# Designs tried in a protein design chat: VHH binders against q9y6x5. Part 14

Target 1, 379 residues: q9y6x5
Amino acid sequence: LPPKLLLVSFDGFRADYLKNYEFPHLQNFIKEGVLVEHVKNVFITKTFPNHYSIVTGLYEESHGIVANSMYDAVTKKHFSDSNDKDPFWWNEAVPIWVTNQLQENRSSAAAMWPGTDVPIHDTISSYFMNYNSSVSFEERLNNITMWLNNSNPPVTFATLYWEEPDASGHKYGPEDKENMSRVLKKIDDLIGDLVQRLKMLGLWENLNVIITSDHGMTQCSQDRLINLDSCIDHSYYTLIDLSPVAAILPKINRTEVYNKLKNCSPHMNVYLKEDIPNRFYYQHNDRIQPIILVADEGWTIVLNESSQKLGDHGYDNSLPSMHPFLAAHGPAFHKGYKHSTINIVDIYPMMCHILGLKPHPNNGTFGHTKCLLVDQWCI

## First folded at step 4 (VHH)

Design b13 (framework vhh_surovatamig_d1)
Fold by ESMFold2-Fast, scan of step 4:
Structure b13 (fold): chain B 379 residues (1-379), chain A 122 residues (1-122)
Amino acid sequence: as target 1 above (379 residues)
Amino acid sequence: EVQLVESGGGLVQPGGSLRLSCAASGFTFDDYAMSWVRQAPGKGLEWVADIYQDGSEKDYVDSVKGRFTISRDNAKKSLYLQMNSLRAEDTAVYYCAREGYDWLTGYSFDYRGQGTLVTVSS
């Protein structure tokens, strides 16, 4: 009876993949739903920051997950790896599953979405799986569909996360058409399995499904490395995050460290925190370090070593290579509608509208997504 | 402690064949996808081939496709690379590598062995 929404993320699904490869199952999904061709994500274009922006509608400086590796200058805590489950890192925002559970007294379910295995504001997703990359898509799907059908209070918001094509994008690079074709065909088959499972269980006709991603992928090379050790000695700073956005915490005077870095490479911009471009919305948070280095697209910052990666992300969010897409199907959405672009922060207020939730203050604009929805008019 | 020990490298003439082996210890071999990566003199690391946990899925870099075959024996905790029709461009140190997937990197080689040198020269 209440509206239901399943939010699915395929990590690292670059929007341009839709133009260069065939997706018969995704194409059938879109034929009876909507497609947003480009989603402009937030800076930095990394997994944890953008996944949290999708579910909060906030820029990274506002929700506090500012990188995959972080240091908080006020509390002196480190976020050192993806297994760190300290709620402190996530408590600067309220994600949609928390809002869903608290406003409507309804359940949420999660299969591996970042943050869902952490109690945020003392509230954890009603049903969840602890993150484990070895758990199959099929097992994640089985749990989500079980929870959607067999929960009291009813599950009205569910999330499903999958690591591909990000893992293969890093490994092969997005320009490896043969290997990426195989990976993307497997993802399309998983989308087919998802739709078939929902139909078999009688969920398909009354469930809103969003398929999206957090970022894209760009080609890297052993010929495009920036060796930070050639610029500055390790004794002068603590490295908080490395590539392609380096977060530098000076051990000596900030200006002295800045002067050692500022002219080191023509393929890297060096910013004092207060000089970070306003368009990034990446300045007003204690977890943003005093000096930030931003590599040009396809360039990798290293510490006197080679890189294993042929693809990477984290680059400037104005780059089309960093953009994912959004496809959606269900009773809330038009059929066969194509839209050019939205901001990733716009997804949250749209999802709140679909679920009948009052959104927390956010950086999204509902007007940007209203053309996707049957109960709205978008002249 | 995780250990990967490669063997089978050597000098071979163009068009020849070699079989590389990797013995794994210190972890549950069956739980990890495995890769072969190589480093030619003066160049960076290049991924060559990988194999899924149960051996069901195999992928190769285009330059070796049809010439190299990756395989594994989970009972013996061993990884193999059969290299046929070898070319001068295949000259490199070959490393056995354990694949990791995490949210920070999306993909990594957690551990590499010491490597085995393959020289293709006439």
Scores: ipSAE 0.080, ipTM 0.521, lowest interface PAE 4.9, mean pLDDT 91

Design b14 (framework vhh_surovatamig_d1)
Fold by ESMFold2-Fast, scan of step 4:
Structure b14 (fold): chain B 379 residues (1-379), chain A 122 residues (1-122)
Amino acid sequence: as target 1 above (379 residues)
Amino acid sequence: EVQLVESGGGLVQPGGSLRLSCAASGFTFDDSAMSWVRQAPGKGLEWVADIYQDGSEKDYVDSVKGRFTISRDNAKKSLYLQMNSLRAEDTAVYYCAKEGYDWLTGYSFDYRGQGTLVTVSS
């Protein structure tokens, strides 16, 4: 049978939730599969950038989705609306569903994922749903399983995206045990529904399933705000992105704007673009602004107002609170194997190997994931 | 297209009661979680209460627990907030809000009505 893969994302699923809450369905999935305890995501630790890194194997400066809100200095285009379907923003990389369709003459299917409802390099997922948060998990599951079972040419790569626990993490904060316990139990029940549906349809034994996420979540507070208005006048700059990584486009001399910002708060680092730490791999792209502000974990940058968020992400990718996990099951994966850490960019070349695709040049290292795979040597 | 119309606000003395209503149109009301949010004079927006699409789950900010009750009538496409034992601190413009999620902002209010003023004073 040709290899098939379903990639599932539960947005904002912080790795240590697995240690602090019960997941009976996920535990059963892992028992006969593999678990990577921490996935080190790319900077900045936001939804669009990290979801695109999973499917391209590239750092943000290389794939071009550098934030959830962007400005391109060369073309003067703005990205600030999730309904913006301009391929320009996505065309600096080739996601796996495009590679799958073009190399193997196979189909891809998407029950949502950032980019799957956009024609990238003139190629859109063979089957897809336009992003709509109001569509139930059940409807997404019905569509993806229908496409996996009933398509010609066959669907060999499929995605399934769900907004939780990110939505509730923002609303309640990850330290709200009562509310987060209810949310995470519901997610575990959805994982149970997924496994049961795949078993009922005869897909389970031959399908490779990856369950992962794009980032974690950290607790925020009204006591941890950085008021940008107290340090610099609005006439000096255009704000491209605000929190927790602010992207500043100066309207005056860059050095003057930098000097006004560099002493604004002890809980924020201010970088000229060329001074951004190399470890972030966040410098070589026209969509990265001349000045970047990076808030310390749990601090929110605001413009003379309170924040609605009790939890947030986007912070330094070295922080464990920003790390998701990866669990996988299927014929390509060992059973009962636990691995400590991989980089999020390593997922792409691993998925290409499973599907028999030649990966586009990428920043992942196949060696980091080979211990998960039955056809590879691991020491 | 999407419209949320609040009513039931007014002037009330401390310890009094008010019932706020929100009439929804232009979207599938029974598929959406709904919130009440408020903005006190000179303050930011504060979430007060929410209710799941089928009415099965309700949550409240600590300051209103035991005093306020959120409810909905999906057949009438209406959201309600019963406010009892009102305090001066409850003085605010109250907004009916459709809860949503957006990839760029995370948890958000997709739509918010024009608001209804609640003034609690002697």
Scores: ipSAE 0.331, ipTM 0.630, lowest interface PAE 2.9, mean pLDDT 91

Design b15 (framework vhh_surovatamig_d1)
Fold by ESMFold2-Fast, scan of step 4:
Structure b15 (fold): chain B 379 residues (1-379), chain A 122 residues (1-122)
Amino acid sequence: as target 1 above (379 residues)
Amino acid sequence: EVQLVESGGGLVQPGGSLRLSCAASGFTFDDYAMSWVRQAPGKGLEWVADIYQDGSEKDYVDSVKGRFTISRDNAKKSLYLQMNSLRAEDTAVYYCAKEGYDWLTGYSFDSRGQGTLVTVSS
């Protein structure tokens, strides 16, 4: 039978949570599989951009999902609604489920992964659920396992997305050990449910399962606010995205807007688009605005108001607080192997290898993930 | 479709008590934290209280601590707010709210009901 892969994301699962909390079910998964302790994500460290990087192997400037809120200067289109189904935003790349469906007689299945309810290059996931945060993890799991067992052509690539611990990380902040402990214990129980369900259905021994995340979380505070209204009047610019990376579209001369912003706060960096650090790989796309503001870790950019968020992400991708982890189990993976770090863009070519797909050109390096795989020499 | 239906509001004297109820349907109630939020006449929305999915953790806005008690019955898919020692400033439309997630914001009051009016007046 063809190789099968289930890709699971727990949104906002900061890598160091693994060291500070107990995960008995996840630890049992890792004992018989592999762990990558840190995954270096792409900038900006936001949900839509990084979920799309996982499944395309591309930096944000290349796949076009450059933020959770975007403006395209060429077409004059705005992306500012999480339920926006316009394929225009997603069409600058080919995600793995599209490649999976087009290269072989194969199906894909999706329980809520960002982009899977959108027809990308006229191809939508063979089985999918329209995004709805109110649908339980159990219902998502029931659908994905049903599709893995009962599809024709066979489902060979499946995705499962869960909003926690991101929602609670924002609400409580990652330093709230009491509340985060309860949330993370619940997630570990869900991992236990996942493994048990796959075993009961006879899927466990022949299915490759990856558990990962898109980003981490850092502690914010009402004492660490940058009031943009103190820097510049609203009449001088259009705000495309606010915090912690503000995307500024000038209504007047760009240099004048830059001069009003450049010295306003010691806790943010102000970049003209061409001056954005090369290490971010965040320059070469019409959806990246002429001026970008990048807040320092734990600082929130606001418009003359307080923030209710005690945790946030989107910050510099060199920050360990922004890094997720990756754990995997299945016939493609070694047992009991621990690896230190990979780049999030490396996941895509690894998944293509496991599924026997030819990857589209991408920014990942297959060599970085070879040590995880039984059919590869790592040196 | 998420549906939240509040009841139990009315006119009450200062120092009096009311119990608000919220009937939930269209989602897995046991998997979500729930909140009560209110809107006084001519004011914005104010969060009042929340309760964790299993009832283990409860939080309140300072002005209602010791006077209001939030509770839930997962078997009945119901949320409650017991309001004691009511004051004129508690006058508001009270909404049952499902705590939720939006990919753009990360945390929100995802859905709220139609509201129930509480008037504290002599």
Scores: ipSAE 0.246, ipTM 0.615, lowest interface PAE 4.1, mean pLDDT 91

Design b16 (framework vhh_surovatamig_d1)
Fold by ESMFold2-Fast, scan of step 4:
Structure b16 (fold): chain B 379 residues (1-379), chain A 122 residues (1-122)
Amino acid sequence: as target 1 above (379 residues)
Amino acid sequence: EVQLVESGGGLVQPGGSLRLSCAASGFTFDDYAMSWVRQAPGKGLEWVADIYQDGSEKDYVDSVKGRFTISRDNAKKSLYLQMNSLRAEDTAVYYCAKEGYDWLTGYSLDYRGQGTLVTVSS
């Protein structure tokens, strides 16, 4: 029987939540599996970009999902709606479910992972659910486990996405211990439900399960706002994305727009596209705008208004507050092994190895994940 | 399609009580935290109270603590707000809201109903 993998994402699960809160179900999962304490995500530290990096092994400049709102300078297309099903935005890379379906006679299944309801290179996940935040975790789990157990050809790669703790992280802020404790306890209960369901269906012992996330969360405040309207008039530019990384498309001379912005606030950096730091790997794509603004951690860029968010993400990927974790269990993984750090782009080649797939060219390094795997020499 | 239908508002004297109800459909009610929000004449939306999916945890804005009680009946897919010791400042249109999420915008309150008007006047 071919190896099987279930990839689970809890959106916005900051790595240090594991140290500050109790997770009895997740700790039992980790005890019999592996834990990577920090995953260094890609810049910008946003949901769509990082979820696509997990399944492609590519930096955002390479896979083309460079932000949650995008403008393509060559085609003049705009992306600003999460329900936009235009494959144009996703076709700069080949995600793992496409590779899984095309290299072998195997099926993929998806419960709400970003991009899985879009035909990418004319290939859509064999089983999928159209994105709808109103669909319960239980319904997503029921569909995934049914597809894993009853499919022909077999489902060998499955994904499951859940919006928490990101939604509550934004609402309460990550430093609200009382509210976050309640939210994280519910997530731990959902992990318990997942494990119990897989055991009851006889899937648990032969299934590889990865639990991870796309980014963390940092505390924001009404005292930490950058009012872009105080810097520059709306008539000088088109705003493609706002906060905490603003994407500026000039309507006048680029240098004049840059000069109006570059000294406006001590709490943001202003970059011409060619001056974006190389460490971000965020420069070589037509969807990256001529000027980007990068707010300091915990600062929010606004247009002459207040922000409702007490927590946010999208900040510099070197910040520990932006880092998620990775936990895994199954026949491919050691038991009781802890690892300090991997890059989020390293997940893709590891998953390809587990599934026996030839990875497409990618930015991950298989060597970084070798110590997690029973069939690899670590030393 | 998500639908939220508020009811139970009306005219009440200061110190009186009202019970607001919200009937939910088009989504799995028991998987979402729910809120009550209100809008007083000429003012913006104000969050009033929320309740966790299983009904265990409840939070309130300071001005209503001890006077209002939020509750839910997951079997009936209904949300309630018991309002006691009502004051003139509680006069507002009350909306029930599904606490929601979107990948691009993050946390949101989805309040699609018509609302129910509460007027506190002698």
Scores: ipSAE 0.062, ipTM 0.454, lowest interface PAE 5.2, mean pLDDT 90

Design b17 (framework vhh_surovatamig_d1)
Fold by ESMFold2-Fast, scan of step 4:
Structure b17 (fold): chain B 379 residues (1-379), chain A 122 residues (1-122)
Amino acid sequence: as target 1 above (379 residues)
Amino acid sequence: EVQLVESGGGLVQPGGSLRLSCAASGFTFDDYAMSWVRQAPGKGLEWVADIYQDGSEKDYVDSVKGRFTISRDNAKKSLYLQMNSLRAEDTAVYYCAKEGYDWLTGYSSDYRGQGTLVTVSS
């Protein structure tokens, strides 16, 4: 009857990991489904912004989750705590689970996807788990499959989020082959568990499953630090977000702050808000600060101290190291099809099509994903 | 204040055994996965083993599989590494680490500054 979709995110899964490591379970999934080799994410290439772009089809300037730490110039509100459940931050867009629940007798289910434990436009996911990183993948999978099989009205859209390989990418850096090999093997085994459970429950042949990620990861180093304290005194500005994209709220004349920053390091670009490159689609929102600093790939902005991170993300979205992939399987998708690139905002209108939902206005282009779908012609 | 205190290192002959301990304080021990990592002289940091918060899942680097056993006692807030059939290549400073992740700040972990030194030599 109604089509069903499970959207799975492995945070920080860099696309080229697929070329450098063995993924027997993921490769079996792809063999009978589709692979998009690179997904061009939105700028800033961070967790909250990109997860919300996947489910809204909007650039960050349009959906309002513009960073993992934010300040709203109109309301004077700050977002800096992952436990902040204020719907204000999420209300500039309508995520797909909200739309899904407003269409006749349909439910949504969520295991830890960002935003699903917040009531957005007075609507929270029908079934959800409050975010807690200590909850195992197996418990998340158990809940999501239980809800897919035992819900009335039926769950037609479900999400599942896992923190790896992002956590280990930050800790060890993506070039640590020994540690990353272990982490990625475990993720592949989790994908195997997911497929096996869906088969055991009789869901596999009739469920559309998307496996994707929000961003990649790049190698950082103690030799590649930008000390912001060497550029400008703390009394001149309020720091809203630090690295690798610093969000600067001036306490004095904006031009004076800009002049102190613009030539401080050869390894960062300094932009007045109106000069932020159009290709970033990162300008038209009150939560984007008057001055943005963008570090070059692999460089970390610090405040007179070292960084513990050996890997990071948030960099320019044109960088292949920042790109995730997308794999999908199910009745809506071709089998054995490989596609080179889509934009992360294209995922939303594709998912709406699969579920028979009317999408809210969005920045995605349905034509970019047509080749993946059995009921569409590739043009 | 998070605190991890490693102990049990020392000098041992090849083929010998050592048991490392880590005493944890300042956090709810049974809410976090724990790991052992090591740094050999002149080498980078290498992950050795990790254990899930309830002890249900354990993973090891290939070079120590079958020789090392990670365990935890949540009531005692302690982490252990039983090391058997030690090799010269196992010579390193061993660190106990608390694992954590937060979406806004990314990965976080705590290591003891000095760890515990294991020297495998005749």
Scores: ipSAE 0.017, ipTM 0.452, lowest interface PAE 6.3, mean pLDDT 90

Design b18 (framework vhh_surovatamig_d1)
Fold by ESMFold2-Fast, scan of step 4:
Structure b18 (fold): chain B 379 residues (1-379), chain A 122 residues (1-122)
Amino acid sequence: as target 1 above (379 residues)
Amino acid sequence: EVQLVESGGGLVQPGGSLRLSCAASGFTFDDYAMSWVRQAPGKGLEWVADIYQDGSEKDYVDSVKGRFTISRDNAKKSLYLQMNSLRAEDTAVYYCAKEGYDWLTGYYFDYRGQGTLVTVSS
């Protein structure tokens, strides 16, 4: 009856992994579907912001999830792990599962996608799992396929989130070819399991499936550290977010804090909020702090040798290392079509079209994705 | 405050053995997987071995398989690396690292100490 869509995210799947490693199961998926080689994500290139941009079609300044750690200057609220279920943080946008549930007799299902365990505008995903990183891919897949197959009213939109290859990218760094090869092979096997499960249940031929990611990964090093404590005394500011984009809330005059930071490192750009480049679309929200520090690719901002990663993301969204890909298969999509680049905000209006939903106002452009779709024409 | 203090490094002859120890404090040790990573002179960081929270799963980089053994003692909040049949290429500063996945910060390692230097030479 109604069109169905499963949206799958493998966190931190850098686009150029597709060129440097073998993915037999993903290649079989693509040969019968479509591939977008690069997806230009939103700034900051982090998990929560980009996952919410995928499902809202909005830049971070518009949807309000501007970082993984946030402070709202108007309400004086702090976003942390204990506050991630406060609807206040998520209510500046309407994600697609909410739109899906409010139109006709439709349900949504979610396995761990950021925000799906939160009531947003008093609406929570019809079926969901509370976030828990210890839950296996197999258990997430079992729940999603059960909900897609036996729900009344029918589940027409479903999401599935997996933490890899992000976790391993941080741990080993993306240049560790031996360990990354092993990790990426396991992911390809999970894609094979996904396709096989959908075929066994009779869902494959009538289900639209999108496989994508929120960002990429770049190599970090102990030789590329910016020690913030050597730049400024911690008594002068409150640190809202650290690396690779530091969010600084001054305790003294903003200009004085800026002057202490601006010449501290040649590998870091320091911006007053009003001077943040327009191309970032990262300025018009009370959760964006008065001073933002942006590290150069592969550089890590640290406090006195504290936490460090061997791979990281969050960097400038123009960097190819920060870009994910998008692959899709199903009745809505062409077979064997390859496209170069789309913006991550373009995914939302495309998904609304596939599901027959009227999108909320968004920053995406439907024309950018129409060449992927069988019911559309492109030049 | 999370602290990781490495010890047990030193000068050893090729074919010799060393046992590295890491004393952990400031967090619930039993709740986290742990790793050993190393940095050889003039090279980047290399992951060496890791161990799951309860000691049930262990992984090693191929160059040390069969020679190195990772272990942990959750009661003592300690991580160990037994290094046998040492080679010149094993010369490095060794760091123990706390693994974690935090929903807000993602996956990370805490490096909390000077590391311990292992030199394999004549």
Scores: ipSAE 0.000, ipTM 0.314, lowest interface PAE 11.2, mean pLDDT 88

Design b19 (framework vhh_surovatamig_d1)
Fold by ESMFold2-Fast, scan of step 4:
Structure b19 (fold): chain B 379 residues (1-379), chain A 122 residues (1-122)
Amino acid sequence: as target 1 above (379 residues)
Amino acid sequence: EVQLVESGGGLVQPGGSLRLSCAASGFTFDDYAMSWVRQAPGKGLEWVADIYQDGSEKDYVDSVKGRFTISRDNAKKSLYLQMNSLRAEDTAVYYCAKEGYDWLTGYPFDYRGQGTLVTVSS
């Protein structure tokens, strides 16, 4: 009887894809649900940081997953392998599946979401799959629906993650209309499969479903490269993360490294940690390096080589190309309602409200999402 | 240990044809999408074509579309690239690649073979 929520992520689903391509199944979902046209994600606009922000409601400096590759200056630990299951990296926040399991006699299930195969605060999702990109969408869907229908204590929070359209966005670039059309049609068909499966199993009428993404995608080019080797010698620094946000750990005086970098390219900004713009909320964490390089949209930072990516993300979170969308359907949501924008950190307190959970302190504002919900007063 | 062994490269005249093969071992071939990537002399790696696990979906870089055909035989654990109407700019080392999404980089493959050289010259 408790409320249930399935959170679905299609990695790298840029918001304006909805305007440029046909999504008949997603449009049917939205017709009887809600659409948020733009979600302003957190900086940096990368997969691990933004997926963890969705489920914690926190900026990256607060939840500690500050990049896909990280170095912690206090403990001297390095995160550079997606198979690194050290809880240390995830323990600076409490994700919603942990809260769900600890506040009530409830279960959580995960068909691959960043962090769900790691014990965080000594708690791991009741049902989960270790991350493996080769596992089909259908197998993930089969597992998650089985767990939603056959668990005791009941699964009330479930996640379903899919790597597209991010993988194809990187390979083809978002401006390749022919290839992106094919990829996005397949995703729409998967949404149709999801809805049909939930209907067939009798789950559809009583399940809240959110379909969202962590970031967008922008077009890159071999004509838009920043070669760090032309700016500074490798012996002066350790590279923690490269592109489009480079994390620099100096081996010599920080000011000398900064001076070698600051005027090297007109297409990147060079920041000392204390000078990183406040609007990024990307400063107060030991895993943020002493010098950060931020490439302009569509520019790739390289080490004396060509880039193999025709699309990328990680850029300034004010860029519309970096924004995903959010669609939702279920008993908690209005039908046929469209909203312009929310912040990605607002998703967490909304999900806590739907599930009847007390949220941990977070950076989201519940008021930003209340117009989506049937049990709230919309002004 | 994952192994990908390419063959079928060689010297061919412009307008000619070659068929590349890749023999896979050390993993469950049927569970992975596969790609062909190439590296021209003095250039970086370029993705050429990919094929989904069951052969149901195929994609190509624009410069080879209509000229190259990717295929696979899951029973034989083999990947193929039929290359027709070859041009001088197709000269490259061709690599068979096992697709795997890397969350850290977004890169669409995690292993590649040693490569086979294709030279298109008169």
Scores: ipSAE 0.255, ipTM 0.583, lowest interface PAE 3.2, mean pLDDT 91

